# VH-VL binders against Nucleoside-triphosphatase THEP1, part 11

Target 1, 177 residues: Nucleoside-triphosphatase THEP1, of Natranaerobius thermophilus (b2a6v4)
Amino acid sequence: MTESNILLTGKPGIGKTTVIKRTVELLSCSSTGFYTREIKRGDPRVGFEIISLQTGERLPLAHTDFTTAEDRVGKYGVKAENLLGFLKEINEAMTSNKPQCLVIDEIGKMEFFTPGFHETVDKAFQSSYPLLATIMKKSHKFCDYLKNRGDTDVIEVTENNRDDLPEKLAKRIEEQL

## First folded at step 4 (VH-VL)

Design t04 (framework fv_danvilostomig_arm2)
Fold by ESMFold2-Fast, scan of step 4:
Structure t04 (fold): chain C 177 residues (1-177), chain A 120 residues (1-120), chain B 109 residues (1-109)
Amino acid sequence: as target 1 above (177 residues)
Amino acid sequence: EVQLVESGGGLVQPGGSLRLSCTASGFTVSSYYMSWVRQAPGKGLEYIGYIYSGGSTAYASWANGRFTISKDNTKNTVDLQMNSLRAEDTAVYYCARGLYWSTYDAFDIWGQGTLVTVSS
Amino acid sequence: ALVMTQSPSSLSASVGDRVTITCQASQDISNYLAWYQQKPGKVPKLLIYDASTLQSGVPSRFSGSGYGTDFTLTISSLQPEDVATYYCQKYNSAPYSYTFGGGTKVEIK
């Protein structure tokens, strides 16, 4: 079975998102999906934003200033509804026959609050397109299911491999297109 | 070394058209957001628009419909087609490279600029 | 429409002085702000992005701070080579919303 789905895992702060961004920059094809970036106020990390690879649209997913949010992870309030438009873009892309790579950064606790997230992720894994995604390290029923799929290659990002991974992953994705 | 070089600037009559070209060396334009920014003599910087890896473009509202950005990955060039030019379009035109996907609209590499003069 | 206001429009200071330039957004822009330096007759140079992240190769005397609507660029000890016009740039999801401030001209006394 061809492992068309690439799942990056690793310790928080190891550079999983950097590997995603560097890999996407090396691809000759279009990329559809989103990646996550830290919001900083000086040294302290105060939140996370989600950025569309297709449109460049940016919306906060979580922030310490969201003090009244019903959904929370640690010190952050989560505005899960902000992810809805990004999921719609991924769903629409999967009906296209154009060469492209799907990107989901991150499959994790904050994103699980968004209605339809599990459905979109499952569809992406089943799609004919290469998928490049990051996934939380902690055990979770849905995450464990994804990690154990026969069409999925789970790669732990480490200090020893993070600088070399982008070139290797880009070549692999190009070969699958 | 990474470098951007603009060409195609010059004198144009009002209502005319002009095509600017930006040639990249030391990196591939297909891997970056590429943008155009202009500056009228003695005035500030003004954003025009960008093109990203998939070829999709986006423009400042005032530029939409008159200016078109395109690229040729084989030639490693980014072009700006300018139509229906007005005296107010007189400016130095810069091409610029976006820093990263998350800050694609912060520009780490700039060309030297090319002057476009629109006058009767 | 969102407006970016820089102040002062110009200033003169002595070598070694601490210089502060401000940039105000008419609405909350989170940390989507960059600072550029443009020396006379030269192309703009990126100094700071995401309000406070110093670009590689930029001297440590430059720093940025702020979040939401109020942002500052600080030069802790002004040098002769810092004579330039400084621009803030708001950016976010909509390309048409990219707005440069009017600029602040910094001169040596």
Scores: ipSAE 0.000, ipTM 0.472, lowest interface PAE 14.9, mean pLDDT 84

Design t05 (framework fv_diridavumab)
Fold by ESMFold2-Fast, scan of step 4:
Structure t05 (fold): chain C 177 residues (1-177), chain A 120 residues (1-120), chain B 111 residues (1-111)
Amino acid sequence: as target 1 above (177 residues)
Amino acid sequence: EVQLVESGAEVKKPGSSVKVSCKASGGTFSNYAISWVRQAPGQGPEWMGGIIPILGIAKYAPKFQGRVTITADDFAGTVYMELSSLRSEDTAMYYCARSHDWEGYYMDVWGKGTTVTVSS
Amino acid sequence: QSVLTQPPSVSAAPGQKVTISCSGSSSNIGNNYVSWYQQLPGTAPKLLIYDNNKRPSGIPDRFSGSKSGTSATLGITGLQTGDEANYYCGTWDSSLSAGYVFGGGTKLTVL
């Protein structure tokens, strides 16, 4: 396959989600998937929520107040089941046969608790649709596999490139449609 | 604290099909992957495949691909495993088991098993 | 026989410690989390260890797990007669035969 899959990596807080959002705003086609947003209380980050690119629906993914959650990452309790509806939309989009961009923000440890996440991600990478995704920088078996795929272009987001990336990525995605 | 309730024992003739059910009691399958694992007398467990009901995704072990079909009725909280073209070697205990992920994870809740006997 | 190799049997006396090994390859144990299951005669398998070394609620701390390279180990201390069972390791296999795989099993006899 061609390099239809774009993976954004970089240090936490560098602006990967901002690059995703600005890229999507420049696209002429529809986008299916989700992006994440931090939940803050004063200075400390207390959680994350996932937001639909199609509807704007928001659901919490992780929070320090989720004290009864079975799944945890650091100080956060994870409600990974809240991602299931978004994964269903991505899987359905891959059978729709209409021009669109798939978006997954983020491929990371919290999301790995969701049943079907690995399979949905694999299908998205193998699909004919352009994929724009963010991925954790830290080494992980599944992440390393995705980063080393021949159909995948890994781009590290930095202070020096983050403002220019949205326009470049949008152009590249448009050329694929 | 979910329990998995499997259907009753079956006795089948070679060449027929069997359909075993697995029902969630105290929960649903909406947020889980459900696997089917069989165990022949005196042998270890063997993974046959599974389903993620809410996503409509089923995956089968190569040995069973073409003979096994796994489906779900999410509203009833039931998952089914149908095995066709039965042979005497298919005589085994069939378990359903719940997991939170396929790759590198675990099966935390198991049904009590359904005995399937294939004899002429 | 099986993709994951376990010794067919192990035995020890009450109060002793026993270890059960599970050997695989890079495509299974080497790249994936290992689980351990206990099966008492006539019962379904029961999860003892997940994510290499974690215990589900209700599993006593005398059961432990570890993983190094392509091998995993289940440890049982303070052995009790009720521990007499078959023990199976399990993991995902990411090779061409992708799917969940179990070890051949180890029969623990409490002397």
Scores: ipSAE 0.006, ipTM 0.588, lowest interface PAE 8.7, mean pLDDT 85

Design t06 (framework fv_benmelstobart)
Fold by ESMFold2-Fast, scan of step 4:
Structure t06 (fold): chain C 177 residues (1-177), chain A 119 residues (1-119), chain B 107 residues (1-107)
Amino acid sequence: as target 1 above (177 residues)
Amino acid sequence: QITLKESGPTLVKPTQTLTLTCTVSGFSLSTYGVHWIRQPPGKALEWLGVIYWDDDKDYNAAFMSRLTITKDNSKNQVVLTMNNMDPVDTATYYCARVPYGDTWYFDLWGQGTLVTVSS
Amino acid sequence: DIQMTQSPSSLSASVGDRVTITCKASQDISNYVAWYQQKPGKAPKLLIYDASNLETGVPDRFSGSGYGTDFTFTISSLQPEDIATYFCQQYYSYPYTFGQGTKLEIK
C-alpha cells in the first residue's frame, strides 16, 4: 500500500465532515487533529468552529460577527490564528511513537490564513502516520500539489458513496497501523 | 434511485389543519435535512421551514405560529403540519433535500403536490 | 427579509442567442445565491450555487456571476430545451427568499 494519505473532496454540503467523523468513530486507534462544524444560533450560516478530536476544545474559525477581522471569506471574518493551537497538537503528535490517525478538516481558503498551516499540512502528508483530510475541490497551487502526490488517494464524496465510505476508510487506516 | 415524494390531501377547508408527508428514497434522513417550500399559482416560491438530520428545526417567522415539521427516520418520512388553513394558503407544496453540514441550497426536489383551500 | 428582484419578468429569444437574467438583493448577501430552472408542471432544478458554481450534470452553457447585491445568470447559446422559468434564491439569511421568476420563451 503506497497511498497512506486519504483526501476527501466534493461539493459543499455533500458530507465530507460527516464521513470524517464516522470514520474516526470506527477506528481502534486515537485520532489527532480537528474537524470543522457550522455554528448555529437562529441562522445556521453565521460561522464555523474548529473542534479538537483529542480534547473536544472548540474555537471559532469564522463568523459574520467578526466585522473587524482583516482576513475574510465571503460574509465571514476569519480568525485563522485560532487554528494555531490545533496545528501545534498535530505537530506534537508527529513526534510521538503511538499509533494514531492524523485528521485535517479542511484544507481550504479560511485555513490558509493561519501562519504555519502549509508547513504543518506538508509535514502531515510526509509523515508515516495515516492521514485523513478534506480538501477544497477548486483548483489552487498548494491543493493541486497535495492531490497529485504519489502517496495520496483523492476520493470524491458523492451521494452514492458517502454512506459506505466510513467503513471502507476505517479498514484502510487500520491496515496501515 | 434518489427521490422525494409529497403526499396528503389535495383539498382542505378553511380553518382545517393540513398534514403533508414527504417520503424519501435512496438517502437517509439521519444524514440529510429536508426543507418545505410552497408556490401559490403564478407566484414566487416561499420557504416554509426545515428539519435537519440532527432534528434541529427552523421556520419562516411568517408561518412559525401555525407550522410544525417532524420526521421519522425509520419510515423515511418528513411531515409538515400547518394549522388554520386559509384560501391564501392554496399552493403547490414541495419538499426538497439539503445535505448535512455546510449546504444552504436545494439540490433535489420532490414533484410537488397542489393543495387547494376552499369551502 | 431580504428582497430578491429579478429582471426581466419575461424574455423572448432565438435559439443560439446569449440570454442574460439579473437578480438584485436588497442588501449585501456575499455570494450566497442559487439559480433554479422550472419547467411547466415540474419542480425547480438546481443549476448554479454560490453565485457561480455549476451543479453536477448541468450543461456548461449555463453560468452565473456576481457578488454583494448584483447577480447575473447567463445561457451562452440558447437551446430549445432551455425554455422554462428561472428563479434566483438567497441563502444568506433566514427566511430564504426567491426572485419572482423570469419566463424564457422562444421567438
Scores: ipSAE 0.007, ipTM 0.491, lowest interface PAE 9.2, mean pLDDT 85

Design x01 (from c04 with heavy chain E103F; framework fv_cixutumumab)
Fold by ESMFold2-Fast, scan of step 4:
Structure x01 (fold): chain C 177 residues (1-177), chain A 120 residues (1-120), chain B 108 residues (1-108)
Amino acid sequence: as target 1 above (177 residues)
Amino acid sequence: EVQLVQSGAEVKKPGSSVKVSCKASGGTFSNYAISWVRQAPGQGLEWMGGIIPILGIANYAQKFQGRVTITADKSTSTAYMELSSLRSEDTAVYYCARSHDWFGYYMDVWGKGTTVTVSS
Amino acid sequence: SSELTQDPAVSVALGQTVRITCQGDSLRNYYATWYQQKPGQAPILVIYGKNNRPSGIPDRFSGSSSGNTASLTITGAQAEDEADYYCNSRDSSGNHVVFGGGTKLTVL
């Protein structure tokens, strides 16, 4: 079993998404999936948006203004349906047989409301493609299962390693291809 | 208000097929998975399968593979469950339900059920 | 492939606490969901995830999970809580849904 799946964890705001983006920029292959960006109003976070690596399409995943949303995490209303198109792209990529790196940012509470997220994540972990993903630090059954898989390497992002990780991860991913 | 409206009761002969419908209202169908769950008289709940229409993914319980087909028509916001080669043991109430995948799997909106009777 | 096991019946005195259990190896990886079903009616969702209640479910209902076991606890049981309770979760493959056999709760 090769450790082809790389899971980044760390405290909120540590720069996990920045590590993902810098790593992807260094890769020679294409990347398929999405990353998450905070929506801010001054200093406070008011939401999160998801951005396609392949198209640049952006949709809000969660926002404090989504006051009537059925699904909620803390102060945020969640529009989990907005992730569906991104999951479709990942599922299609896995059947294309085109060399690529899969990216999922983040495997966490908000994303789990989306139908098919669990199936897509499981397929990605089992796929022959390298996977670069972020995962919430807190203990939850499914997340703990993913972290403990024999084919998975869990790396905590810290202020001391975040600037060096992109180059190390890109090299490792390229060696798998 | 989110509602799932199922087709009426059916009486079928052994060896025939039945197709039950489940019509969603108010955006339920567009954003969520639809599961089919049955319950024989005096027995427990049994998951048959489900569909995620937007992703084109359908999953079936092992027991029903080869006999059940779950489909969806987005234009009418209707999901269907077809069960073939009917036996007396298929006599049950068949429910459709809106499904979510939150650290497991849960169903928050249920249809009222469709009674299917298979008699010889 | 994993089966979920529930006690077939349990009784509780009015106002007392009762715990209904669900066991299966898949519960190490996935949370159980709990449903209440009264005669002639469709099931109603009462707990999902570790311990989340849908709108309208009384706070006397709570969930817990440890290892391969999940529990539904009703603190201060009331007459209207008399019903069948089912757990469900994903099987060990993650691709299928499995229900427990159900627990009939009698409120004395």
Scores: ipSAE 0.301, ipTM 0.744, lowest interface PAE 4.0, mean pLDDT 87

Design x09 (from c04 with heavy chain H100K G104S; framework fv_cixutumumab)
Fold by ESMFold2-Fast, scan of step 4:
Order: structure tokens, then C-alpha cells, then sequence
Structure x09 (fold): chain C 177 residues (1-177), chain A 120 residues (1-120), chain B 108 residues (1-108)
């Protein structure tokens, strides 16, 4: 069947977020959702922030300085509640009748702590709107389920395809609208 | 540290409705989901539904769809479960619980339960 | 919409190992969560995800998952482990939660 959901996977640092951002810039419609960015303090990576595609608002998702955080992944304390406002925007977008693309970067361990994340992701995959998302490469039951959906196209981002993917994905999304 | 405090025991007549409250303290109320789980005497646990207050999303088990309404009042940090058209089979202990979804859906903080008895 | 199936009862001798199982099609897509419930008390979270143990839960409790089956293992069972054990998971739709029927553990 038709694959309205596009999942980008690949090794950390390969450029998945860059593919997302370049694709969104080529779209004629609005895009609702978020992308993630590393927080650096010189060479060491100290955290990750989430950024709204619509407003550019930034909130930290994880940081080594979050020592009182209840939830943790590796050396990072996770403030998954900072993702709630972004999930609200995605859920509200799914009830609109406007042409748009949903964006979720990333479907991964840190985001799973957020109440409503699984529900929002499942709804987005089932929605009539095109979905462009990144997903962690490592095996995980929920991620593996999403990757095996018949309406979902899983694309591994590599050095050989990352520069060409934005134009190809934008064309596919435009054709779905 | 989150605590959930439930309203007191209720005795109701068949055909009436009951509304049980669950007041949260500790942390920001809207930052977690609240589930409602019931247990009839000598029986197992049964999920009724849950709410994610900040998203306005409530999901209900199919068995209770149309009879159960789960709401939240952010100003009082209180979640509610209202069950209508009560029958004797609705006699149970009703629990509220904080819900998270790390690797699996789990409930880590539970209220002490509210006993609801539907008179014969 | 998948049912979760547990055996209704199991027994173990003091100090021995027991495994409680939960089976259902949704377990292929979602990890199970395990709870302990003693008479007159609310359930207590014991294991969540692949094999995560909350603070305060003894290390004799562990979880495992394979295909459509999840297991709770208690190594060196103690008298205080006598209780009802429940698994839960999301159903196939991902929007609902379902519990297994519960397993009554008797420590002999």
C-alpha cells in the first residue's frame, strides 16, 4: 500500500536532522513539529534541545547539568515534560483541514519519557497528513513496530544519499497533499 | 515526589452516577498522565481509561466507552473519573495512578483506592 | 485489542526460582509491565520495560521478553513474595491498556 509515513534512520551524526530541515524548506505547505539539536560546551556534547519548526522556540530535552531530573539516559538528565507543548501543537494540527506535513525528530529513548508521546506518534502514523520523522536505529519493540508498518517507508540516511534526499522527499510529500 | 489522594468511599443506587476524585501533589500536574484502574471484589485489575491533561487526550477501554468520563482540573491538580448508569457489577475499588511510557506503559504511583458499592 | 493471558496460580518452594508468564499478541510490539499486589493494598510496580526495576524492589526480581511472551522471574523466593502478580501492556491499537488476569503466587 501507499507509504504516507517517511521514517529516516541512520547512524548518529549522519545528518538526519539536516535532511528534515532541508526537506521542510522546500515544501509549499506548512510543517508542524520539532527537530532536535546537540548542545555543546566546546568539544563535549552536554545535552540536546528541541526546536519548533513554526516558531523557532527552543527548550532543553536533556542535559548533563540536570542532576535532579527523575528520568535519565546515560549521563543526561531528561526533562521530557519540555516536549509536551510541541506534542500539543502536533495533536492540534491533526484536527485541522489545512494542507501540512507533520515532523517528529526524533522517535527515541529520551522522548519516550514524555506523557502522550506514544499516543501522538501512533495518531500521526494513522493520520491522513504526510509524516516525516527520524527514528533511532537500535532495536526497540515500539520502533520496530513502526518500521514494519505497511504505510511506512524506512530510509537509511547515508553519506551517499543525504544530499539528494531532501528534494526527493519534498516531491513525494507535495504529491500527497 | 508525587502523591495521589483519592476521595472517600461511596454507596450508590443502581442507575445513578459516581464521580471519584484524585488530587495530585508534588511536581507539575500537567507533566504526567493519570490512569483509572478498578478491581471488583476477588477479581483482577481492569484499566478503565486515562487522561493526559496538557494534551486534552482521554482514552477509554471499549467496555466503558459511553459510560465513563475522565477529566482533569489543572487549577486544583485533580483528575476525575465519572461512571454513569451504575450496576451492581460496578461494585469495586477504583484506583488512580500516575502513568508513564518508558520502554513500556507503567504506573509507578498509585492512590490508595476508593471503594464504590452499588446497592442491591 | 489483544488479550493478555496469565496462569491463575503458581507455587514455589522457599528459596527456589519461579517464573510467571504473560502471553499476548500485543507483546510483540510493546514490552510488559509487572505489578505485585498483596491483600487490601494497591498494586506496586515491580518491573517495567525490558528489565527495569524501580528503587526499593529487590534484585531477585527480573523481567524478560521474547516474541509474544513476557516473564517475571523471582530467584530465591521469600515468604513476603507471596502475592498476586499482574502484567499489563498496550493493546494492538496502542491507545488502550490491558491487564492480564493475574497469577496468585504461593510460597510453600
Amino acid sequence: as target 1 above (177 residues)
Amino acid sequence: EVQLVQSGAEVKKPGSSVKVSCKASGGTFSNYAISWVRQAPGQGLEWMGGIIPILGIANYAQKFQGRVTITADKSTSTAYMELSSLRSEDTAVYYCARSKDWESYYMDVWGKGTTVTVSS
Amino acid sequence: SSELTQDPAVSVALGQTVRITCQGDSLRNYYATWYQQKPGQAPILVIYGKNNRPSGIPDRFSGSSSGNTASLTITGAQAEDEADYYCNSRDSSGNHVVFGGGTKLTVL
Scores: ipSAE 0.550, ipTM 0.822, lowest interface PAE 2.5, mean pLDDT 89

Design x10 (from c04 with heavy chain H100P; framework fv_cixutumumab)
Fold by ESMFold2-Fast, scan of step 4:
Structure x10 (fold): chain C 177 residues (1-177), chain A 120 residues (1-120), chain B 108 residues (1-108)
Amino acid sequence: as target 1 above (177 residues)
Amino acid sequence: EVQLVQSGAEVKKPGSSVKVSCKASGGTFSNYAISWVRQAPGQGLEWMGGIIPILGIANYAQKFQGRVTITADKSTSTAYMELSSLRSEDTAVYYCARSPDWEGYYMDVWGKGTTVTVSS
Amino acid sequence: SSELTQDPAVSVALGQTVRITCQGDSLRNYYATWYQQKPGQAPILVIYGKNNRPSGIPDRFSGSSSGNTASLTITGAQAEDEADYYCNSRDSSGNHVVFGGGTKLTVL
């Protein structure tokens, strides 16, 4: 069934992933999904990797060295197929009936190249499981649809709220379980 | 602030197993990763594996896969490293070390080490 | 390759500058972290994340990184800096931690 979905937006680098991680640390239930990190944080920024919340396995999502990649965003070549295993974990979690929180960081341009991404995200939003996700700020047909869902709470992460959000979000997620 | 307190020295026979403990003291345990690093006499540092206690995720160096098991008990803020099928080449000082992030990019607090001697 | 390479030994005269180097392909993707180890003691974190120093580490220690190479620089070496220095980082997959072989620094 449809439950409250939490969707974080905000400026690049504002700390959306930190809010996700600190929220997950406070949960009594398990979390399934992935979060995203910069490869070699700072100058030069060379790419992004995706990390499983179940296994800790890392795979590159985008890198400046992926010069022959068919899919691109800015200076980065995208290996969106590296998300396939993580999407499988999320899909399997939705059939488990175990208390858990689904995590998707991030719903954005790079991830959209992955076959089945739209379907998995849509199922996650419709599922009975609480969902904690980050989403790109830019307008996009699918993103705008997700942001406008009646079961979805869109929260902009700012310097003024980012330190308080994890405790508030964890409490909301616990109450949904 | 946080100190990592390791269990005492062990003397083991070849083929046995050893379980070393690492307890966080003076702070909480949940928000970091714990690595196990060994050092044979006169040799360099060698990473064996690590765990993110809050996620229940453990990862092992390929050399130790199948012989090492790393676990954590969040209620007691204690991490464990169990190494089985011991050989004389496993004689070393075994360190636990904390990373203040889940990714384990750097280890900021180290235990004093546990000496494990494997001899017949 | 996924291994990190360090020279086994380096010397510096008291008060002079020394650079200890760590090389490996994974350093294109991940910063090196530097540790100091004195005989009979656990390692101590010296530099992390390109050029960050933990509280208590003297400002004569600095880090740099370019391409597949990371360096620890000690400007105005002191006698107490004599120790083994280890770099570590992630392997090429990002899933495992690897250490360099260590560099023994002698202060003359």
Scores: ipSAE 0.614, ipTM 0.868, lowest interface PAE 2.1, mean pLDDT 90

Design x13 (from c04 with heavy chain D101E; framework fv_cixutumumab)
Fold by ESMFold2-Fast, scan of step 4:
Structure x13 (fold): chain C 177 residues (1-177), chain A 120 residues (1-120), chain B 108 residues (1-108)
Amino acid sequence: as target 1 above (177 residues)
Amino acid sequence: EVQLVQSGAEVKKPGSSVKVSCKASGGTFSNYAISWVRQAPGQGLEWMGGIIPILGIANYAQKFQGRVTITADKSTSTAYMELSSLRSEDTAVYYCARSHEWEGYYMDVWGKGTTVTVSS
Amino acid sequence: SSELTQDPAVSVALGQTVRITCQGDSLRNYYATWYQQKPGQAPILVIYGKNNRPSGIPDRFSGSSSGNTASLTITGAQAEDEADYYCNSRDSSGNHVVFGGGTKLTVL
């Protein structure tokens, strides 16, 4: 059994995105997908932006200033439509036949509002490409299904392992390519 | 707010094809997927397929594979469902619905339905 | 089977509680959605996800899910609740949507 899908979990702010970025930097193949960055205004976090690994394009996903947004999570208004271009890149990558790693940071509540997100995630998990993703800790049927797949390795990021994980994950991904 | 307006009733002969339209108004076409669901007289609801217009991805129920084609024209905010090789069992009300793929797949806004009758 | 199963009919007395159930393998992986349909009308979304209620749906409607079973509960049934109730979810492949056969609710 090959655990081709790597899911990172862990407490907010533990460094899951940093593990993703450092792992990608060590890979010899290209990476397609996105990672998430916190938007801060002084001390409190006020939002999140998504960044394309292919193009470097940045778009806000959620912000406290999005007061008229239809979709909301906690104090944040969500512009889930901003994720559509990134999902298109991932779907195109799965058709390309080029050696690459798929990256989804994060499989979480805000992203679920985007049309095609569930379908893209399901296809990515079933694809022949290695997948490196972060996933929310909170229980949800779809997330729990993903965590329990036989082809999926769930790793909790902690202060003790976060510095060593990038090299271990890169080695594992390279062995699949 | 968003409304889905469907084309009018159709009467078709066995072996022909029908193409039903669903025009979105009041909301943005790219913010959702569109599903097609039918209901034969006195029967339950049956999902035929759906499309995610911005991604150009369509999925079809196994029962309709090879007979149904779902398309979308983003410039007119219109989705289409074409069903070929019609038989009497295809007599039904055909609904389009705005679909959300998260939380298991739900449809919150429905068209009023298009009656398709297949008879000689 | 990845099909969703519902009992064809159920009855409840005015003001009493009724539970309508939906059962299938895919419900282990995906939440069920509940719709109300009255004669000659399109379905109306009642409950989706774990227990989300759209704006305009009375709070007497609630949803629950455990294992391969999802339930719609109507607490304090009213006459206007008499209708057909359908569940749907994704099939076991995750690529298709399936509906239950529907449950006709009669309010006595």
Scores: ipSAE 0.636, ipTM 0.860, lowest interface PAE 1.8, mean pLDDT 89

